# Designs tried in a protein design chat: VH-VL binders against Putative pre-16S rRNA nuclease. Part 4

Target 1, 151 residues: Putative pre-16S rRNA nuclease, of Pelagibacter ubique (q4flq5)
Amino acid sequence: MITIEDFKIKHTNKVRFIGLDLGSKRIGVSICDERQSIATPFKTINKTNTNELIDELKIIIKDNNIGGIIVGNPVNMDGSLGRSAQSVNDVASNISKSIDLPVILWDERLSTVGAFNLSSLLDVNVSKRVKTIDQNAAAFILQGAIDFLNN

## First folded at step 10 (VH-VL; from t27 with heavy chain S110P)

Design t34
Fold by OpenDDE, fold request of step 14:
Structure t34 (fold): chain C 151 residues (1-151), chain A 128 residues (1-128), chain B 111 residues (1-111)
Amino acid sequence: as target 1 above (151 residues)
Amino acid sequence: EVQLVESGGGLVQPGGSLRLSCAASGFTFSSYYMNWVRQAPGKGLEWVGEIRNKALSYTTHYAESVKGRFTISRDDSKNSLYLQMNSLKTEDTAVYYCARGPEYILGSGPWSDYFDPWGQGTTVTVSS
Amino acid sequence: DIVMTQTPLSLSVTPGQPASISCKSSQSLLDSDGKTYLNWVLQKPGQSPQRLIYEVSKRFSGVPDRFSGSGSGTDFTLKISRVEAEDVGVYYCMQSIQHPTFGQGTKLEIK
């Protein structure tokens, strides 16, 4: 695994990213464009274990020419890593060991504004925005990361 | 009844190896994190390590004091937890408890908390 | 690692009198799920440890109501309203927001 900061320093060529939201039973997957401009929801994965997830990711990565993996990291507001973050880190670690791509944990605290902006673009109906945020969490995560890389 | 039963303790010389086992019953073993906790004579409790479940690819975590020397594994088909202890030191002398951690499913959890239940413990003595 | 610090390390109590044990953590035990992962564990003489309290104040099944836990963030307290002979043992606070760590233990004895 590599930090977003280190990745930004070491990688000058833009790659297409896949974004993962591991925060729910249904794993959200997003993909960005080749320009790393916009992240869009891709699919939801319903797997029971990390190995199955990895197998599915390998297919997606190959089919979409993905060059990096962004994983949402649910860091507590005080910067501590709670139970969820630890689980996510374990999954991310296993992904990194099995897939030969940069795996980046993205601090979700940094994507709150980005998530709101993306939500406004994806759904103009305020009443559905909350649901949209939940459904598009992976896209929000990825959007935050690529915004960071582009700035 | 939820139960954990440790075995495999004994006397071993420094530098030696020992393998502890923990047999689980009364619950869906495969769904839970499993842990080892030890207690040196007259001392407090010390977390040794954890092995998570299949959902997390059996990821393991260890205390610094045992990292590189101890290995935790599990066989879900046998409802068994193991602690392989290599390069044993005198300071490893302790009663070793297996203890059930939280239940976990991918993307949801962990549920419940540490530790319930505890085993009865098995004694490991490292002495020349 | 999160360091847990208990005070006192020993306590001698007359039966029927109250007891109080303090536990401090080096880091907040409040998680994003709104739960505070502080536990109290009792090890009676010659027995395996047993959990008494979880999430600061919730009693485990079978634990009498004379036991109560309180606190928040990094400061926690276990109280026994009326100590009984069966309460003798070593009490440990334990955090479980990360890999579990224990306090030093507080030995409770009867006068």
Scores: ipSAE 0.825, ipTM 0.920, lowest interface PAE 0.6, mean pLDDT 93
Fold by OpenDDE, look of step 10:
Structure t34 (fold): chain C 151 residues (1-151), chain A 128 residues (1-128), chain B 111 residues (1-111)
Amino acid sequence: as target 1 above (151 residues)
Amino acid sequence: EVQLVESGGGLVQPGGSLRLSCAASGFTFSSYYMNWVRQAPGKGLEWVGEIRNKALSYTTHYAESVKGRFTISRDDSKNSLYLQMNSLKTEDTAVYYCARGPEYILGSGPWSDYFDPWGQGTTVTVSS
Amino acid sequence: DIVMTQTPLSLSVTPGQPASISCKSSQSLLDSDGKTYLNWVLQKPGQSPQRLIYEVSKRFSGVPDRFSGSGSGTDFTLKISRVEAEDVGVYYCMQSIQHPTFGQGTKLEIK
């Protein structure tokens, strides 16, 4: 696991990322383009344990030539880590141990709704895809991260 | 009825080892985090460590005071929680309680809170 | 670790009179899910700890309504409106937003 700041320093090649929203009952997965410009909803995963999640992620990674994993980190406003953040960290840690890709925790406090119109971006790029609240959350997470990396 | 029953306590010399067990019944053991909490004679309660459930790959966390010496494990098929204690010190002397933590499903939770219920405890005495 | 500080450490109360215990945390116990993870635990003499209050003010099943919890952020209070003999024991506040930590305990005795 690596912070987005540390990753930015080491990041040299543009690769496709997936974004994970682990905060919902269903796990939302998003994917970005090779230019890391736009994140779009990709899939909702209905798994009950981390190992099954990892297995499915491996398939997604392979099929889509993914080079990194962004995980939403629900940090409290005061910077503390609550229950959700702790669980997310555990899952992310296990993912990092099992998948040989950078796993980046994205502080969700850094995402600003005003920075971009997620709805507009999604309408342009995923008009034919089924949109769920979970998928949208994952796209929002990933978009925030790639925007940070590009600036 | 939800119940936890500890066993395995006893007298050991400093540097010795002991393994505690906790038998769970009356609930879906595999869905919950499980914890050990201890209480030294005449002292307050101290969290010892936690093992999370299968959903989180049985991740464990320990208090700094026992880290590297104690190991928590579980067998969901037997509804059992374990505490392996190595390199025991006199300050490890305490009543050890197993206590149920929150229920957790991947992506959702933890739903419930610590600690419900508590076991009756098992006594560990470390003395020369 | 989050440090929990209780006051007083001991309390002697006449039966029928009210009691109040304060608990302060070193950081906010409010989580992003909107819940505040402050608990109260009672250990009666010779018994295992037992649940009293969770999420600041919610009583566990079987807990009499003379027990009430209040507070927010970092400051919390447990109140017993009318202390009874069966309320004797040591009360602990406990945070569970992170790995659980306990206050020092407050020993409640009857005068």
Scores: ipSAE 0.664, ipTM 0.872, lowest interface PAE 0.9, mean pLDDT 92
Fold by ESMFold2, fold request of step 14:
Structure t34 (fold): chain C 151 residues (1-151), chain A 128 residues (1-128), chain B 111 residues (1-111)
Amino acid sequence: as target 1 above (151 residues)
Amino acid sequence: EVQLVESGGGLVQPGGSLRLSCAASGFTFSSYYMNWVRQAPGKGLEWVGEIRNKALSYTTHYAESVKGRFTISRDDSKNSLYLQMNSLKTEDTAVYYCARGPEYILGSGPWSDYFDPWGQGTTVTVSS
Amino acid sequence: DIVMTQTPLSLSVTPGQPASISCKSSQSLLDSDGKTYLNWVLQKPGQSPQRLIYEVSKRFSGVPDRFSGSGSGTDFTLKISRVEAEDVGVYYCMQSIQHPTFGQGTKLEIK
């Protein structure tokens, strides 16, 4: 893996990125446009181990011409790395070893304006809301990172 | 029912090598992180290292005091955990415990906590 | 590494009286999942360590309710309301928010 600061210097303009939310049992995936301006929810991955996750990611990368992977880093509010952040780091490291693209951890505390938005209340189906929450979290992660990279 | 049994302890000279084994039974071994913890004579407990499960590609972590000298491995088909100890020092004299860490599920972090169960321990003595 | 500091390191208690052990961590043990990863471990004479309390205050199965844990953040306490002869041994606090680290231990004896 590389730092977000190193990635800002080295990344290729006009490629798409995906964002991953590894903080839930259902893994949320987001994608951005080729100009790296808008992150949108994309899909949910329901695999049980990292190898199956990597296989699914490879398909997404090929089908969408992805040039980088942004992984949300759930650091504690005091800046320390707790058990959740360590687990995310382990998964991200395994992805980085298996996929020949930059993999970057994004500190979720750095997302300034989108942190508290919720899905609309138009649809109260619990199963649908749970799936949407995962993808929305992945979009907030990716949006924070691309805002940083463009600033 | 759930059991961990260590073996392979003994007397070795400084600079020598020794391999410890831990046989697991009564649980789904492949779902859990596995650990070594040691206790020097008359001293407290010291974590030695951990090996993660298949979901995390068996990554290993070590205490600084043993890094580069000790290697943890596992064989899920044999429900076995191993500790290869090289370049042994007198400071490595201790009872070595096999200890079960948490069960891990992808994306959510560990679902349980450290440590249950512990093995009975195996004694390593490094002298003369 | 997270440093765990126990006080006292030795404790002599009259049977039937309460006992209290303090544990301090060098950083917060509260994770982003809302859980606090502080454990207490007991090693009775001649035995392997055994799990006593997890998540600050939750008793492991088979642990008598005279054992209670409390605390938050970096400061934690194990209390035994009425010490009995079977309670002798060394008590360790242990953090599990990262790779585990232990306090130095508190030896409990009956006087």
Scores: ipSAE 0.131, ipTM 0.687, lowest interface PAE 5.5, mean pLDDT 84
Fold by ESMFold2, fold request of step 14:
Structure t34 (fold): chain C 151 residues (1-151), chain A 128 residues (1-128), chain B 111 residues (1-111)
Amino acid sequence: as target 1 above (151 residues)
Amino acid sequence: EVQLVESGGGLVQPGGSLRLSCAASGFTFSSYYMNWVRQAPGKGLEWVGEIRNKALSYTTHYAESVKGRFTISRDDSKNSLYLQMNSLKTEDTAVYYCARGPEYILGSGPWSDYFDPWGQGTTVTVSS
Amino acid sequence: DIVMTQTPLSLSVTPGQPASISCKSSQSLLDSDGKTYLNWVLQKPGQSPQRLIYEVSKRFSGVPDRFSGSGSGTDFTLKISRVEAEDVGVYYCMQSIQHPTFGQGTKLEIK
């Protein structure tokens, strides 16, 4: 795995990224466009086997010309690393061993700031409506990271 | 019945080495993080270290007091946990417990917590 | 490392009376998953340690309901509403939000 700062220096602008929300049993996946401008919900992975998860990620990577994987890092609001962040780091390390692409941890607290900007630009309203929460969380993670990379 | 049984304790001189074993039964050993915890005579509990499962490349973590001197390993085919102790000091004198940590679940993190069960302990005495 | 500090370090209680043990952590034990990873462990005389309370207030299987835990963030309390002879031993608080660390222990005795 590499830092997002190091990745910013090294990455190319002609590939798509995926975002992963590893904080639940259902793994949320998001994807961005080729210009790395906007992240959208993509799918949910419900695999209990590491090989099946990695196999599905490899298919997504090939089918969508993916050049990097952004993994949400659920750092506590006070900046400390808890059980969830440690667990996510373990899984991200496992992905990094099996997939020859940059795997970057993104502080999920920073995605909240990015979401305010996205909501304003897209005229999105928050309401009580049934949604696919895991895919939406993955999209907020990815959007925060690509906003950082484009600045 | 979930059970952990330690062995290999004994008397050793400062600077010496000793290897502890822990035999596990009654659960899927390979799914769990495994730990060593020690208790010096008349003192409280001190976490020694942890070894994770195969999915996490058997990564180990150690208390600062034992880093560089102790090595944790496991053999999932034998349901066994080991502690290799080198460069022993008198302050390493303790009862050493094998303790089961959380079960690792892909995409969800550990869903159980520390520690259940504990072994009966094995005594290590470091004295000249 | 997260430092866990217990008070008192020893406690003598008349049978049938309540007991209270305090535990303070050097940082918050609240995780982003909404759970607080504070545990209580009991070591009875001559025995191995055993789980008592997890997630601040949840009793492990077989633990009598006279044991209760409370607290949040960095400050936690274990209470025994009516101490019995079988409750003697050393009580440890333990955090499991990171690699585990223990309080110094509180020795509970019957007087």
Scores: ipSAE 0.227, ipTM 0.706, lowest interface PAE 4.9, mean pLDDT 84

## First folded at step 14 (VH-VL; from t36 with heavy chain Y110W)

Design t48
Fold by ESMFold2, look of step 16:
Structure t48 (fold): chain C 151 residues (1-151), chain A 128 residues (1-128), chain B 111 residues (1-111)
Amino acid sequence: as target 1 above (151 residues)
Amino acid sequence: EVQLVESGGGLVQPGGSLRLSCAASGFTFSSYYMNWVRQAPGKGLEWVGEIRNKALSYTTHYAESVKGRFTISRDDSKNSLYLQMNSLKTEDTAVYYCARGPEYILGSGWPSDYFDPWGQGTTVTVSS
Amino acid sequence: DIVMTQTPLSLSVTPGQPASISCKSSQSLLDSDGKTYLNWVLQKPGQSPQRLIYEVSKRFSGVPDRFSGSGSGTDFTLKISRVEAEDVGVYYCMQSIQHPTFGQGTKLEIK
């Protein structure tokens, strides 16, 4: 894995990124445009293992011109690394060993704008909103990272 | 019905090696994280290390006191957990317990139920 | 490492009376997943440790209702509403938000 600061220095704006939310009850996947301006929900992956996740990520990468993977780092609000953050770091490390693209941890506390506004505008029911929130969390993560890369 | 049974303890000299085993039964072993915990004579409990399941690529974590000297492994086909102890020190003298960690698969939320159950323990004595 | 501090270290209780054990952690045990990773373990004389409580207040199967846990953040309490002779042993609190660490233990004895 590399730091987002190192990636900012060396990347180009001609590829898309995906964002991963690994720390919730479901794995959220988001994607951005080639200009790396707007992150949107892409899919939700239910229960799986790391090897199956990696296989699915390889398909997404092949189909969508992906040049980097942004993984949400669920550090606690006081800055400590709890059980969730330790587990996310382990999974991200395994992804990085298996996929020949940069894998970057993004501190979720640093993201701007939430997916909450999108769900409220859609006026969806509770079950649909729960699924949308999972995907929006991944978009929230990716949006924060691409905002950093563009400034 | 859920059982963990440790074996392989004994007397060794400082600098020696020993291999502990834990036989599991009564549950789907491959779905669970597994742990080693030890207790020195007359002292409290000390976590030794954890091995994750296949879903987390069998990733291991160790207490600093044993890192580089102890290796945790598992064989899901035999429902067995192992602790390889090298470069043993007098301070490694303890009863070693096998303890079941949580059941986990990626994308199911992080579980919080530790440790259930514990084995009966096996005694390791490191002495000249 | 997260330091877990128990008080008292020893407790002598008349049968049928309540008991209370305090556990304090050096940092919050609340994780970003909304769960608090505080556990209680009992080691009866001459036995291996056994589970009592996880996630602050959740009893493992087979643990009597007279055992209850409470607390949040860094301060936690185990209560036994009516102590029985079989409850003697050493009680440990344990955090599992990181690599597990245990309190020093509280020895419960019957008067």
Scores: ipSAE 0.382, ipTM 0.741, lowest interface PAE 3.2, mean pLDDT 85
Fold by OpenDDE, look of step 14:
Structure t48 (fold): chain C 151 residues (1-151), chain A 128 residues (1-128), chain B 111 residues (1-111)
Amino acid sequence: as target 1 above (151 residues)
Amino acid sequence: EVQLVESGGGLVQPGGSLRLSCAASGFTFSSYYMNWVRQAPGKGLEWVGEIRNKALSYTTHYAESVKGRFTISRDDSKNSLYLQMNSLKTEDTAVYYCARGPEYILGSGWPSDYFDPWGQGTTVTVSS
Amino acid sequence: DIVMTQTPLSLSVTPGQPASISCKSSQSLLDSDGKTYLNWVLQKPGQSPQRLIYEVSKRFSGVPDRFSGSGSGTDFTLKISRVEAEDVGVYYCMQSIQHPTFGQGTKLEIK
């Protein structure tokens, strides 16, 4: 895994990224355009373990010519890493080891909606549109990251 | 009934090795993190390490005091947790407990809380 | 590692009287999921540890209501409204927001 700053320095070509929200019920997936301008919800993955997730991601990556993986990192407001962040880190680490793409953890506090945990906020706003909510979270994560890269 | 039963404790010389086992029953073992916690004679509780479940690819974490010497593993088909202890030191003398950690299923939210139940413990004595 | 500090380390209480144990953490135990991961564990003489309280104030199944937990952030308290003989043992606060760490333990005895 690398930082988004490191990735920005090393990567000169515009490629499509995949965004992952691991903090919600179900796994949200988003994808951005090749220009890295807009992130859009893609799908929800209902896998129960990291290996199955990785297998699914490999397919998505191949089919959509993905060149990087952005994973939402639910960092606590004080900068510490709680259970959520630890779990995300473990999953992201395994993804990084299994998929030959740069994997970036995106600090969710840096989202355009303010300093908050996106997953926690979404969990509070339980609606009938649960599936779409998870996808939207992933899109917000990815949008934040690509906005950073474009600056 | 949820139950954990440790075994494998004994007397060993410094530098020696020992393997502890924990047999789980009464719950879906494969869905839970598992932990080892130890207690030196007359002392407090010290977390030794954990192994997460298949959802997190059996990731392990260890206390600094045992890193590089102890290895935690599990066999979900046998509902068993293991602690391989190498290069044992006198300060490793303790009762070793296995304790159930949080339940976690990828895509179902964050892990639940820790340490229910505890096993009865197995005694490890490291002495020359 | 998060350091957990308990006070007092020992407590002698007359049956029927209240008891209070303080626990301080070196870092906030509030996680991004909105939960505060502070636990209280009791080890009775000659027995395995057992969890009493989780998430600061939630009693585990079978735990009498004379036990109560409170606090937030980095400061926590376990209270026993009326201490009974069966409450004798060593009480540990434990954080589980990161890899678990325990307080030093508080030995509760009956006068």
Scores: ipSAE 0.573, ipTM 0.848, lowest interface PAE 1.1, mean pLDDT 91

## First folded at step 16 (VH-VL; from t48 with heavy chain P111Y)

Design t52
Fold by ESMFold2, look of step 17:
Structure t52 (fold): chain C 151 residues (1-151), chain A 128 residues (1-128), chain B 111 residues (1-111)
Amino acid sequence: as target 1 above (151 residues)
Amino acid sequence: EVQLVESGGGLVQPGGSLRLSCAASGFTFSSYYMNWVRQAPGKGLEWVGEIRNKALSYTTHYAESVKGRFTISRDDSKNSLYLQMNSLKTEDTAVYYCARGPEYILGSGWYSDYFDPWGQGTTVTVSS
Amino acid sequence: DIVMTQTPLSLSVTPGQPASISCKSSQSLLDSDGKTYLNWVLQKPGQSPQRLIYEVSKRFSGVPDRFSGSGSGTDFTLKISRVEAEDVGVYYCMQSIQHPTFGQGTKLEIK
């Protein structure tokens, strides 16, 4: 894994990124456009172990010209790594060993579930919204990271 | 009933090696984090290390006092947890407990917590 | 490492009287998942440790309801409403927000 600052130096604007939300009930995946401007929800992965997740990610990477993976890092408000962040870091490390792409942890304190809150205010169907919450959180993670990279 | 049974303790010289085993029964061993905790004579409890489950690719974590000298492994087909102890020191003298950590499912989180159950312990004595 | 500090380190209690043990952590035990990872463990004389409480206040199966846990953030308390002879032993608080660390232990004795 590399820092987002190092990635900013080394990344290219000719590829798409995916965002991963590993800290929710399901694994949410988001994707950005080739201009790295807009992150959108992509899919939910229901795999129960990291090796199966990696196999699915390899398919997504090949099919979508993915050049980097952004993983939400659920650090505590005081900056410490709690139990959730440690599990996410373990998974991200395993992804980094198995997939030859940059894997970057993005601090989730800078991202919120704003799309979920906004969806509730806009009277979006609750059942459909619950099924896509992981994808929406993944989109906020990825959007925060690409906004930083374009700064 | 859920059970953990340690074995392999004994007397060893400083600088020596010893391998502890923990036999598990009564639960889906492969779903759980597994831990070693030790207690020196007359002292409190000290966490030694943890091995995660298959969901996290069996990642290991160690207390600083044992890092580089101890290795935790597991064999899910045998419902067994192991502790390989190398370069033993007199301060490693303790009762070593096998302890079951939480059940973890990728994407779903934890379904239990630390530590339930504990084994009966096996005694390691490091002395000249 | 998260340091866990227990007070008192020993208690002598008349049977039937309440007991209270304090545990303080060097940092918050509240995780980003909204749970607080504070545990209590009992080691009776000559026995292996046994489970009591997890997530501050949740009792493990088989733990009598005279044991109650409370607290938040960094300050936690274990209470025994009416101490019984079988409650003798050493009580440890333990955090599990990171790799587990234990308090020094509180030895409970019957007067």
Scores: ipSAE 0.474, ipTM 0.782, lowest interface PAE 2.2, mean pLDDT 86
Fold by OpenDDE, look of step 16:
Structure t52 (fold): chain C 151 residues (1-151), chain A 128 residues (1-128), chain B 111 residues (1-111)
Amino acid sequence: as target 1 above (151 residues)
Amino acid sequence: EVQLVESGGGLVQPGGSLRLSCAASGFTFSSYYMNWVRQAPGKGLEWVGEIRNKALSYTTHYAESVKGRFTISRDDSKNSLYLQMNSLKTEDTAVYYCARGPEYILGSGWYSDYFDPWGQGTTVTVSS
Amino acid sequence: DIVMTQTPLSLSVTPGQPASISCKSSQSLLDSDGKTYLNWVLQKPGQSPQRLIYEVSKRFSGVPDRFSGSGSGTDFTLKISRVEAEDVGVYYCMQSIQHPTFGQGTKLEIK
């Protein structure tokens, strides 16, 4: 795994990124456009094993020409790393070891900061928004990261 | 009944090696983190290390005092936890306990209480 | 590592009297999930450690209600309303928000 700053230096060309919400409820997946302008919900993965998750990610990465992996890091508000952050770190580390792409942890506290309203841009139906809440979380994570990279 | 039973303790010389085992029963072993905790004679409890479950690819973490010398592993098919201790030091002398950690399922979260139960412990004595 | 500091390290209590043990952590034990991962563990003489309290104030099954835990953030307390002979042992606070670390232990004896 590398830092977001190193990630930015390493990538001179625009490529699609995948965003992962490895939360405690579901695994949300998002993908951004090649210009890294907008992140959209992509899929919810229901795997219970990191290896199975990695296998599925490999497919998604190949099919969508992904050039990097952004993983949401559930950092506590005080900046400390809790139990969730530890598990996310373990999963992200394993992903990094198994997939030959840059993997970064994105501080989720930063995803909630700013004027971007993903739900207003992606969904027109409230019921649909509720159904895709897990995917939206992943999109928020990815959007935060790409916004940071673009600035 | 949920139960953990340690074995493998004994007397060993400094620099020697020893392998401890912990046999689990009464619960879905594969879903839980597992821990080793030790207690030197007349001293407090010291966390030695943990091994997480298959969901997290059996990731391990160790106390700084044993890092590089001790290795934790598990065999879910045998409901067994192991502690390989190499380059043993006199300060490694202790009763070693295995203790069940939380239950974790990727994409589902945490389900169980922490550090319940404990085994009866197995004694390791490192002496010349 | 999160450092856990207990006070006192020992106390002698007359049966029927209350006891109180303090535990301080070097950082907050409140996690993003809203839970505070502070535990109390008791090791009775000649026995293995056993669970008492988790998440600051929740008693494990079988733990008498005379045991109570309280606190938040970095400051925690275990109280025994009426100490009994069976309560003799060493009490440890333990954090589990990171890899577990223990306090020094508090030895409870009966006068």
Scores: ipSAE 0.566, ipTM 0.850, lowest interface PAE 1.2, mean pLDDT 91

